# Miniprotein binders against a7ua95r516to809: the designs that were tried, part 143

Target 1, 294 residues: a7ua95r516to809
Amino acid sequence: ASLSLLSISDLVPDLQFIFFWMSNAIEILYFIQQKSPAYMQTIELMDDKAGSKESLLSATISANEEAMTILEEVIMYTFQQCVYYITKTLYVVLPGLLDCNPFGTEPSSEQCRRAAGVCVCAVCVMPEAVRRVVSVFQTTSDLLQQYQVHSEIQSQMFAYLFFFTNVSLFNQLIDKGPARGWFQRSRVLQIQASVKILLDWAKGAGHNHLAQKFFAKFCSTVTILASPPQQLSQMSWKALCAEHPSLKPVQLHRILTQYQLMAELGPLPIWQPSSEDEAYIYRTVDLLESFENH
Below, E stands for the ipSAE of ESMFold2; O stands for the ipSAE of OpenDDE; V2 stands for 0.75 times the mean of E and O plus 0.25 times the DockQ between their complexes.

## First folded at step 8 (miniprotein)

Design pm2d (at its last look DockQ between E and O 0.35; V2 from the best seeds 0.00; counts 0 for: pae O 3.5 > 1.5, pTM E .707 < .8)
Fold by OpenDDE base, look of step 8:
Structure pm2d (fold): chain B 294 residues (1-294), chain A 91 residues (1-91)
Amino acid sequence: as target 1 above (294 residues)
Amino acid sequence: DPLLIELAEYLIEFAELLLEAVEKLIERLGDPELLKRAIELMTEALDIAREAEELAREGNPEEAEELRKRILELLIEALRLMAEALRLARE
């Protein structure tokens, strides 16, 4: 009950605090790493007054190592907390993406309606379900930029969020898709269009490579399901494996089996797994993606 | 020594940022003892950092370096207290 009311906007005050701490800790750590060697060299060049230099060097090294250790712990902790809060909000909004009809005239966002001017920005013209997902990523991006978080940490944050999103969407599609009619071509085309909007946003935000990498499995699944029966029925198992290397044999087999049922194609010998893959297509434990493998 | 001046300036900025962060932590976590102690340590560190900057500018690098050591000790202890406060807030 309480999770359904949690918006990213409600978490902004808490996230701001965590991002502030994370950014500062990263900056200090970076400073110590970059300036400490030069500083130690400066101490080494000082006149050796009666063993004071060795003591000062030893004390400086020890202090820097200890500070770096504590800072790394703070960075790791704050990073984990950010991910925890942001993924909670994603968990709430991601299911709506699979049910979204981006081709429908959805009314403009309530926020843009309250502003006397219709905002025609790319986010404001998005379907509500897509906009909610994009809002989580945009808020995260804005906070990372606001607090000038190091680019590597930004990349790691988005890598994890895209990973989480891909796992969540893929697992939902594979598990619930048949029952919810998401394997129907018309519904798949809606999903494909919604995901394209998200990928276009990620491209515009400078995260194109990460998005392509981490959404590969979900995109491959959607691409297969969106393919016309006439086209897909001409593709061999080996060709599909080669074109969609992000899919495990068990996953590809499941997708093709459900596609066959949905399209009423009957058994297609061309989709029969190779002898090498035959043992793997029954590994149901590998069917769904794990959140722990990041 | 321009390097000691730069380091002192950075330590001042760092201490100020940490002070602001701890004040925000107190507002959020409440438990005032560890975080109040962290504020005291960072305030002391800030004062010493300003002194170190002046000494470095005056051409007394040896004394500035001794103060730098003390600043780092205080900041490390403050960070430990903050980390402990964050740990306790999870429990």
Scores: ipSAE 0.063, ipTM 0.557, lowest interface PAE 3.5, mean pLDDT 85
Fold by ESMFold2-Fast, scan of step 8:
Structure pm2d (fold): chain B 294 residues (1-294), chain A 91 residues (1-91)
Amino acid sequence: as target 1 above (294 residues)
Amino acid sequence: DPLLIELAEYLIEFAELLLEAVEKLIERLGDPELLKRAIELMTEALDIAREAEELAREGNPEEAEELRKRILELLIEALRLMAEALRLARE
């Protein structure tokens, strides 16, 4: 109930203000980048009777470099402010994604007859918790579009938001998962369905490549946990490491231990860590991911 | 001189773009003093740019060059004031 104080809607005026500053700085920077080369060339074509041409060129170059530095600092500052406010909102709503059930409507015979000869018998409803997360991303996308922010900056923004979301979800699942029952297969399938809604949104928004890159760790985790025992038992530790390179040995070991417990499987020798990985697992503290740059 | 006219055009466009941006920012910030000062500097820059264009047309390139250096100083100071206004608005 207390957590209802934070929503993306509450931050929209603040975000509009910051995006407005960012947009204006980008427009001015773009003007300099587009017009300055021709301006400099015009100066160079001028007569130089007393050497004043070199002085004017030096003053112009210095002024343009200073202007670009100021504008780049404004753009970076506003970008960091947007990220700060958006990630604070995400931090509050993301745990709900791990604890919701997107399977709310039973498949009908009509639904099973869909999809060009392929029967679709599973239906997901957008739970409120998933809708809140999608709303944060959609509002961000809308603001970037409203203020005509260049695609490069849009990509950088979503790269960081996906990075943040991945770290938050992964850490919550690994740290809180056992106590919350999130490693039970039925719960993992619900989490997988919820995250698929988020990934489908990212694909529709043109950010599929970024989503694949920055959600790799969490997606690997839910993929392993959702795997049928018959399929997962066919893979050696080496094969699992190769299939899931985003997971550190200690992380993979924790995930497989939880899988064995929840699937009521006895220890499988083929899932034993290599001697190199075993030493790393028992000496490192790198179980949870950092929100800071590597 | 076509080249001197082109130099004035760039500086005028730059000053006009900054003036437009700061006027839009004032609408959101409630008219802070730093942005008002930036408007004053950019208005001065535009006046000097028009004078520089006229001097260039009259064949006084030396005076026109000094005015162009002055315009650059005013534009950079206006940008600094805008950046400071943003920093203070977020504190």
Scores: ipSAE 0.539, ipTM 0.832, lowest interface PAE 1.4, mean pLDDT 79
Fold by ESMFold2, look of step 8:
Structure pm2d (fold): chain B 294 residues (1-294), chain A 91 residues (1-91)
Amino acid sequence: as target 1 above (294 residues)
Amino acid sequence: DPLLIELAEYLIEFAELLLEAVEKLIERLGDPELLKRAIELMTEALDIAREAEELAREGNPEEAEELRKRILELLIEALRLMAEALRLARE
């Protein structure tokens, strides 16, 4: 695997190979899980004329345990390899969501019809930056379906991809947002619109629960920043924490500070942290999220 | 008699499933040494499983016992070779 393989289309041959191995391992594991109990029961029903059925049963149990261990390791390894390749692609395309203006350049109807042939207007109207991210998710989904990967494993993969997306977007917004002007209200509204398109894709793809869970931190951040000052200034620190439990105190404090600067608000008594949170707003080590959490 | 036939049928199905998986993998990777060896083990296991089935029909269950243990050993070794081929292909 090379870092130069950053587009999802360049990774499809590698991903097809990995999903193929995963699917074969799953099929064999399923066979053992479904058929081996009946096989062992048949051994137990045999006449024990030579005392041989306990030896065969013991050998069968040992073989099944070893086979399942080997297959589970293959499945885990192939899952990790898929995640590795896909997140390398996501790392490259995700920053574009923060610079995207979904309002200012809608595609022409003729452009959409020319590209689609049958008309795929929902996809054709996506801003380019959003389309690049959706393309990674959609290609992943298509490959998982093509190789008939078990639905539980598909859900686990999208849970991690959404986790990775959330961490990447949140960290970049917090870290680079002041220098890039991403906290300006017009830009926040653009970001909110772009993220909504991505969330709508996730809902339509059957991943709404996962998206709601794993995008919570970034979505809370954007929701706060997009709120009108008249509305947000009526919400206390305690109310904001309760409404946005995914945000750590240092993160909420940073978000509100940036909001105050851009909305030209002075300090608000209602946003003063609770006494139990006050020490935590200074924990700079907790400001950015770790990619190592699941 | 029916129980001994069921034992042989399970081992035959297991061997055939593994052989099908390896043949698909060879189509993707060519014919690497590990997958060729895995095919040899799975083919041997299948041949032995069919011999065990014939012995079960002939009423020679004692002769089939060691064959069933050998079949399991061959199938597990073939699985190890398949897993190793995956590891090497991803290097």
Scores: ipSAE 0.448, ipTM 0.821, lowest interface PAE 2.3, mean pLDDT 82
ESMFold2 (binder alone), look of step 8: mean pLDDT 77; pTM 0.703

Design pm3 (at its last look DockQ between E and O 0.02; V2 from the best seeds 0.00; counts 0 for: pae O 5.3 > 1.5, pTM O .670 < .8, SAP 73.053 > 70, placed apart)
Fold by OpenDDE base, look of step 8:
Structure pm3 (fold): chain B 294 residues (1-294), chain A 99 residues (1-99)
Amino acid sequence: as target 1 above (294 residues)
Amino acid sequence: SDPYLIEFAELLLEAVEKLIERLERLAEELGDPELLEEAEELLKRAIELMTEALDIAREAEELAREGNPEEAEELRKRILELLIEALRLMAEALRLARE
């Protein structure tokens, strides 16, 4: 009940403080890391007054290591908290992406309705369900930029958020897709269009490589399901494995089996797993993706 | 209660104390007291701000435990402002000590 009311906007005040601390801790850490080698060299070049140099060097190394360790713990903690809050908001909005019809005339966002005019900005023309997902990512991006968080940490944040999104969407599609009709060609094309809007946003935000990498499994699944029966029925198991290397044999087998049922296709010998993969297609433990592997 | 804020403030205080000890040792060995006095003063001020933040954090925890979360949240904002300023002072102190 309480999670359904949590918007990213409600978390912005808390996230702002966490991002501020994270950014400052990173800046201090990088400053220590960059200046420590030069400082150590300066100590090493000093005249050895009665063993003072070795003692000073040892003490300086120890103090740097301890300070860096504490700062790394702070950064790790603040990073985990950001991810925790942001992923909670994603968990609420992601299911709407699978049910979204991007080809429908959805009314403009409530914010743009309050303005006396139809806003034609790229976000306002998005379907509401897609806009809600993009808003979480955009808010995260804006906060990371506002607090000048180091680019590496920004990349790690988006990598995890895209990973989480991919796992969530993939697992929902595989588990609930047949029952919800998401495997129907018309619904798959809607999902494909919605995901394309998200990927186009990620490209515009400078995260194209990360998005392509971490959405690969979900995109492969949607691509297979969006394929016309005439085209897909001509592709062998080996060809599909080669074209979709992000899918485990059990996942590909499940997708093809559900596709066959949905399309009312008879048994297709060409989709029969190889003798090498035959043992793996029954590993149901590998069917759904885990959140723990990142 | 935001037990995480208290824990974070304690970790930062420990980090600042270690940085001060380092700067003091550097001052003694380099024999350049002028650059290090300004850095030390900034770090001392950062410790004062962090100490104040810890005291307010404890007060906020008590208020939250007493069932006054609104007042505790206002104190949380103040804690964060103090920690922000302390971190700025730390960064400036580190810059001055290494120039």
Scores: ipSAE 0.016, ipTM 0.428, lowest interface PAE 5.3, mean pLDDT 82
Fold by ESMFold2-Fast, scan of step 8:
Structure pm3 (fold): chain B 294 residues (1-294), chain A 99 residues (1-99)
Amino acid sequence: as target 1 above (294 residues)
Amino acid sequence: SDPYLIEFAELLLEAVEKLIERLERLAEELGDPELLEEAEELLKRAIELMTEALDIAREAEELAREGNPEEAEELRKRILELLIEALRLMAEALRLARE
C-alpha cells in the first residue's frame, strides 16, 4: 500500500492493474455465459447421434458452475478494490465542494494563467475543488473505457460512486453545516451550482439516470434550502414530504429547522409532522446516512 | 472437435499471458519481487495447464475420428479439469499480488 498517495493520478497504476484483472475475468465469464448454452445443446444432440454422453454433460455443468463461481469472486474482489481506492480519493476531495465559489468575482492573480511570462486571466474557469472531483469521475470513466469493461459493470460502478458522493455530501452538510455557515443562502446557492457541474458531467458521460436516482437526497436538501421563504412557508408538511420522498422525516425536520433559523421564518408549527413522523423525528440516530445501501 | 473447450483454453491462455506481462511491469514499479515472483509462477503453471489442454483437444479429435468415442469423452473431461485448475491458479495469483 502506498503511504504517500496525494491524488487520483497517484492511484492510476494501481487502478489500471485492478481494472486489467477485472476486465480479463469479465471477458472469460461472458464467454462462458454466451457460449456454454450452445455447447450444452451440442452435447445433448451428440448424445442422440453417438449414444449416451451423460457423464460429459454432467462434467461440463459442474465445471461451468465452478468456473463462474471463481470468476464472480475475482470480479467482486477487484470491483470492491476499485471502489475502495476511488471512494478513498473522493472522501478527501468532496468537502471542498461545500466551500468553493463557482460564481467568480473579479479575477485575482491567483485565477490567472501564465503564458510566456504574461498573466492571462480566465473568467470562465471551473473551481479547483469541483475540477478535482470531476477528475476522479473522468479518470474512472477513462479506465473503464480503456479496458472495455461491459456497460452493466460500468453502470454499477457509477451507481456506487454517485451513492457514496451523495451520502458524503449530505452527511457533511447536515453534521458540519451549521458550524461552517453552509446553511446561509449565499453558500447554499454556491453549493447548488457546484453540484450542477457534477450532474452536468454525469449527463455528458451517459449516466444521467443514475445521477438523478442517487443524488436525490442531497439535491432535495439544497433545493429546500434555496427555496424562497414565501413559497416554502405556504407548503404543508405533507406537501413537503410528497415533493421530497428521498428525505427521512428526521432529515426533513432538521433541514427546515436550519432554514427557519437562517431565513427568520415563523414558528415550526407551519410544518406539522404526523404522529408517526413526530416519533421518528426525535430519533437522532437516523439523522445521518449510512454507507450501507441494503 | 470441441470448439467451446478450445476457445475457452485459448481465451484463458491469452488472459494469463497478459496478466504475467502486467505483473512483470508492476514488479519493476514496486520493487517487491518475492510475492510477484510467486504470483508469476502460478500464472506460468496455468499456461502449462492450458498448453496441455490444447494438446489433449487434438488427441480427443483424433480419437473421435478413429471411432473411439469413450476415450475421446474422457479426454474432454480432462480438458475441463485443466481449465478449472488454471482459473483457480489465476485467482490465487491475484490474492498473492494484492497481499
Scores: ipSAE 0.635, ipTM 0.891, lowest interface PAE 1.2, mean pLDDT 80
Fold by ESMFold2, look of step 8:
Parts: sequence; C-alpha cells; structure tokens
Structure pm3 (fold): chain B 294 residues (1-294), chain A 99 residues (1-99)
Amino acid sequence: as target 1 above (294 residues)
Amino acid sequence: SDPYLIEFAELLLEAVEKLIERLERLAEELGDPELLEEAEELLKRAIELMTEALDIAREAEELAREGNPEEAEELRKRILELLIEALRLMAEALRLARE
C-alpha cells in the first residue's frame, strides 16, 4: 500500500491476506493455551523412569513457550501491518472531514434521487469526506467479521482506529484551525454534525463504548467550541476542567483563546487558570497529541 | 499425550494448506502466478514436517502399547521439534509474503 491509494477498497486484497494469517495464528495460540495444561498433567502421571518423564515434560514446556512466542509475534506483526495500512488511508481522508459541509444542499445524490424521487439512503445525505472515513471503518469491520477474527482483537483494532482518528482530527484542528477558519461558528457546527455521523456509525456497529472513550478529547473540544457564548461565559476554568478531563491545561487554554476570538469576547476573569494550572497552560510540548500514545 | 500432539499437527497442517491456497490466489490476482514462490516453498516444507509428525505420532502410539514408553517419549519429543520448526516456517513465510 502507498499514499497513492485514496480508498480502502484498493487495500482489500492485502488486508484480506493479513487478517487471514492473524486469525489462524490466534486460533493456534488459543489451542495451545487451552490444551497444553492437560497434556502436561498427563505426562506427570505417566509411570516414571528416571530422566525420560522429566525430559519429556521439560521439552514440552520449552516447546509450548517457544510456540506461543512465535504466534504472539505473528499476531503482533499482522495487527501492526493492518493498523499501518488502515491508518494510512485514514490519514489521507480525515482532514476532509474538517472542511466538509454536512448541511449542504448540493444535489450530490442525483443517482439516489432517481432511485426513489426522494432520497431514501443515508449514504446520499452523507458528505463525500465523511463517507470516505465511514467506508474505511465499515470495510475494516466487514473484513474482521469475514475472517472470524477474535472479538477481543476486533475491539483492540477499533480502539486503535478511533484513537488514531481522535489524535489526527484534534491535532489538525488545533494546529491548522486558525489559518483554515475552523474555529468560526458555522464551521464548528458543521464539524460537530460530521462527528455525529461518525459516532452514529460506531453506535450502529456495536462500538459505541470504544468511540465514546477514544473520541473524548476531540468531542470535548467540539462541544466547548459549539457552546453558545452566553452559556460558556458563565463556566469557570475549574468547571471546564472538571467537565472535560480529557483536555490538558494547555489544550483547554488554547481552545478558550480561539473561542474568545471567535465570539468577540474580551478576556474573561472566570476563565483565568487556577494558580496550580498556570504553569501548564504554556507547555507547548503538551499541545498536540502523540500518535504513539496507544 | 498423542491426542494433543496429533491435534496440534492437524490444526497447523490445515492452517498451512489454507495459507498456500491464499498465496496462490493472491499471486494470480496480481497477474504473476509465480509471485511469492519463496513463501509458498516454506509453507510446503511445513506441510512435509506436519505429515512426518503425524507419522511419528502413530509410531509413538504403537511403542507405548508395546511397553516401550522410553522410545515413545523420544518420538514425542521429536514431534514437538517438528511442530516448532513448522511454526517457524509459517512465520518466515509471512515475512516473505509481506515483502
């Protein structure tokens, strides 16, 4: 795969191959874990001759440890390869989510209108940028189920994908938002609507808990920025920190600064950081999130 | 005992056979049926090891029934070695196919 592949569908053959290897390695690892203890107990109950029973038990323990090590490495490697390919496509398509207009009235669904005279599919209502992101998640979900990947691994995969999505969107919003006008009121509301479409997909796909957990930082940011000025201006720094624990002090401070500029508010005493947080609001090393944090 | 080692060998053999089929289909879809030959060779060698392991398992069972438990235990250790080598070949084939 390369960055020239703009859709997940171009990666499907590679992903199918990798998921198949992963699924087989997991099945074999599980077999060893479930069956090996009983086998070793059988060896311990054999009629003993000096050196032979103990030698077989030792060889069995060593072989099981080596087998599990090999399989765990295969599982980790295939998981990382899947994450690598999938997140490369996400990296390309996620920025468009910040620029799209989910409220648009453009007839981007002429084909859908012809099918029924009235648009009857949610896909036709969804902006192309959001559709591209959903397509990555949906294709990943379909492949994981097709190859019967263990449900725990499926959850870990989506935890990674949601974490990556959160970091990518948050970092771009914070870093590029001022220059791109993403803190303007109308853009924030458009971004909020686009994120809701993603959250609705995650809920329908059975991943609501993971999405709520791993989108928390970006969702908190959008929630603050979407709040009406009259409501937000009555919330103290302490109250905002308590309501949005996913945001670091430097991050919250930056968001409030951009909100103040957007809403044409002067400095608000109620938003002054506590003395304990004052040292942290200028730690620019903490402003952007690391993709390696999960 | 032999049921565990036999089941292990059969499970691995089935997995390797399916992996070979997947490699062949992938190479065909890419328009080069000989693509990934190195990975396929390793998987074919793993099949040979698992076939040998199953043969040895049958011999170990006979030796245990004949009252030769020491010889049966040596064959079971040989089966373990074959299983581990097959796993190593499977893992190496994956690395080659990824390239």
Scores: ipSAE 0.500, ipTM 0.839, lowest interface PAE 2.1, mean pLDDT 80
ESMFold2 (binder alone), look of step 8: mean pLDDT 75; pTM 0.683

Design pm3a (at its last look DockQ between E and O 0.02; V2 from the best seeds 0.00; counts 0 for: pae O 5.9 > 1.5, pTM O .715 < .8, other shape alone 3.061 > 2.5, SAP 82.953 > 70, placed apart)
Fold by ESMFold2, look of step 8:
Structure pm3a (fold): chain B 294 residues (1-294), chain A 103 residues (1-103)
Amino acid sequence: as target 1 above (294 residues)
Amino acid sequence: SDPYLIEFAELLLEAVEKLIERLERLAEELGDPELLEEAEELLKRAIELMTEALDIAREAEELAREGNPEEAEELRKRILELLIEALRLMAEALRLAREAEKL
């Protein structure tokens, strides 16, 4: 059933189940952490006939440590399960961001007429491909709030989801961009506009800092590709590295190479890598990003 | 006095009862009301353990009040064992439910 589920709405029952287990485990863990020290203190203050309170104290410490271990494992397992299913959905919907045209989202007479009686604002305001990605993020946020998941866990969840989104979009752009025409300037501007919608969602949802941090590589890539040739051709390699520190030398070199091809520019002397970076621009093993945070 | 152990057992009991309700709801939504019965049985066993823990907690308080604090402490160690076993059942029920749902 896991791979057959392509919509976030089809995953909601599973996610509700998993978040419910997680929230209960967190509540019990918090109880132990907050109440156990006072209990152990009351044991230490008991009358000590034949030293038996030390045995109870030792048993209590051991049991609480084992309980916290079990609960932490449940929390980690449920977190990983949520991330797994949510990223399966993201994997399916993210490529559409690279193909969509957000400038064609304005209502037409026909589209407005056909959308009557449905949630028109969602269809007319946001392109379908972007709406599908936002729906995954929004549904995740709604579920986390519904089950009152601790704010630190919510932040970790969105940190990973934004990280996954960045890696997926960056790798697809770099790997498939030439064949799909995604480096053409008009397409890059469309991609830039679509990503702006995601960033605006993240800001409105209270995750702006996380999105700025974890989308940096993809955003830098799109910013470079969207730059006018008159401006970009005047920036040296060192200036570009300083402006876009999230990009590895091999990545920046690949982006500039694709920019030259798209703009029909010949090699530019000011884009020659620094002597330190020249050793790294051909490390193709470093070109694509890993989905693992290790 | 064992307010910690009693609160722990009551918290677990309430959590497990809610988890059973959630398992039943999920099985119905998946179109197979009996799909998650094995996980549910583990949670029902956890309820039995926590009910026993609460009974033992009452007995431990009586022994302490009656001047037998050392026997009360032995019962409190038994409560701790029951709490840990119930948590193990809860964690195993989760894993069993996730495996059954894949099938």
Scores: ipSAE 0.726, ipTM 0.924, lowest interface PAE 0.7, mean pLDDT 84
Fold by ESMFold2-Fast, scan of step 8:
Structure pm3a (fold): chain B 294 residues (1-294), chain A 103 residues (1-103)
Amino acid sequence: as target 1 above (294 residues)
Amino acid sequence: SDPYLIEFAELLLEAVEKLIERLERLAEELGDPELLEEAEELLKRAIELMTEALDIAREAEELAREGNPEEAEELRKRILELLIEALRLMAEALRLAREAEKL
C-alpha cells in the first residue's frame, strides 16, 4: 500500500455531511424542548371528556421521550464521528509542532518570545506544521458556523479538541522528548512559541477560557522546562505543586529530572517530594495521560 | 388549530428534504451517484409519512370544529406515531449512509 498524507481538506466533504446531520438533529431537538411544554399545558387545560385528554397527554409524553432518545443518539453519534475524524487528523499533524522552528534555523530566545506575541495575526507566516494544526481548528470552526451549531455544542467540541491536543502533545513530549532532544532549551523555546500560536488562535476564535483550561498540563510542562535555572532552583517542591496543580506528582518529578539533566545541575534537595507524593511516585507506573475524559 | 404537531411535521419534512439534497451532493462528490441511494429511499419514505401527517392534521382540525373531539384526538395520536417513525427512518438513513461510505 502506498503511503498518503492525511489532510483535513480531504475530510471536509465527509465532515460537512456529518455536521449537516448533527445540525438538523439539534434543530429538531431544540424545537421539541422549546415548544412541547406549552403544547402539554394546552392539553392539560383542555375541557374534554373523561380520559380523552389523558390519553393524548400520555401519547405526547411517550412520543416526546422516544423522539428525544432518537435525536440524542443521532447527535451523540454525529458528534463522536466528527471528533473521531478531526482528532485522527490532529494526531497525525501534532508531532510536527514539537519539531518545527517558528523563527528559522537558529532563533534567539528573545526573538522566540517576541515572535510568539506577533504570530497572533492571520497574516503572520507560520511553520507548515503549525499551519496544519491551525487549519484543523479553523476548518472545525468554519463548519460549526456554516451549519449554525448552537454555541454550547461548539464549546463542547473545542473543549474535547483542546483536551485531545493537550494530552497528545504532553504524552509525545514526555515519552519521546528525551530521545528527540525536545528537552533541550532551544527546542523548548521553539515549542513554547508554536504553542503560543495555537493559544492565540483560540483566543481570536472566542475560546480563550477553554484553551486555558484544557491546555493547562502541557503549558505547565513547557513553562517549567523554559524556566531559567536561577528561578527554578529557588522554588520548593510544594511551591511547584501549587503553581502547577494540573501536573500529577509523578509527572512533575519526571519533568524536573529531565530539566536537571539538561541544565547539568547537580542533585538539589529543593525539589524533594513530600513523603506522601514520594510514596505515590515510587508506586505508580501511570506517567502518561489517558485520552478518556475524566 | 394544533400548531405544535403541524410545526413539528413541517420542520421534519424540511430537514429530511435538505438531508436528501446533501446525500445526492455527497454521492456525486464521491464519484458514485448511486452510492447513497438506499439511504435516500428511507428519507423519501419519511417525506411520505410527514405528508400524511400534515393531511391528518387538517382532518383533525375539521373534526374538532364539527364537534367530534374524540376522533380528532385519535388522529393527533396517529400524527405522533408518524413523526416518530419518520425520525426512526432518518436515524436509519444516517446509519446506512455511513456504512455505504466505508465500502
Scores: ipSAE 0.710, ipTM 0.914, lowest interface PAE 0.9, mean pLDDT 82
Fold by OpenDDE base, look of step 8:
Structure pm3a (fold): chain B 294 residues (1-294), chain A 103 residues (1-103)
Amino acid sequence: as target 1 above (294 residues)
Amino acid sequence: SDPYLIEFAELLLEAVEKLIERLERLAEELGDPELLEEAEELLKRAIELMTEALDIAREAEELAREGNPEEAEELRKRILELLIEALRLMAEALRLAREAEKL
């Protein structure tokens, strides 16, 4: 009940605190990491009186390691909390992305002219369902920049958020897609256009490589489903496996089977799995993606 | 109060307390009382700076909760400055402790 009301805007105050502390802990950790080698080298260059040098070096190493370990635990904890809250908001808004029609909101050319106050910025022209997803990512980006979080931690956070988004969208498409009509070509083209807007945002935000990597499975699925029957029916199982290496054999087989049913295609021998893949296409446990694999 | 911020502040305090205890033990193992007293004075100043940083962190928490994130962010820089200076004082205390072991 409470999760359905949770917007990213409602979490901003709590996220601000977590980001504040995470950023500070990272900066302290980097300070220790930068100073510790120089300090140890200074101890190593000191004259050894009666073996006291080794004991103090050992004690200094141990104290620095303990401080670094605790700071790493704090960073890990705060990172996990940020991811937990942000992914909860994503979980609420992501289903709307699959039902979105990005082509329906073209106001007739006359209505755009009369509304002298309609912003034509890229965000204002986004479909509401896409805008809600983008808003979660943008708010996360803005907070990371505001608190000057180290670029590596920013990259790790976006990697996880894109991973989560891909798993969520992929699993929903595979599990509910046939029943929701998301495998119909017209609906697939809408999904493809909506995902393109998200990928264009990620590119503009500097996360293009991460987005391409972590959305690969969902994008491959949408690409196959968007393909014309005349084109896809010319592609062999081996060619499809090679073009879509992010898909497991069981996943590709499910997609092709559902595509065949939707397109009313007869049996296509060219899509028959190889003898090597034949044992894997029945592994239904591997059909849906796990959230634990990151 | 964000329960996660309190838990984080407690973890940082525990980390600092463990580091101080380690430094105090290192100082006690040193046979030179003058260098020990100087190291203890630096550690006491480090504790004062960390206490001030924690008080400012609580103020920043209140300001952010009240919807003033800009003022809270200005306090962030001050907290960092205090914590970095505390770490410098601890590093200097360790250096003095080392000099005491050599005598």
Scores: ipSAE 0.028, ipTM 0.343, lowest interface PAE 5.9, mean pLDDT 82
ESMFold2 (binder alone), look of step 8: mean pLDDT 80; pTM 0.765

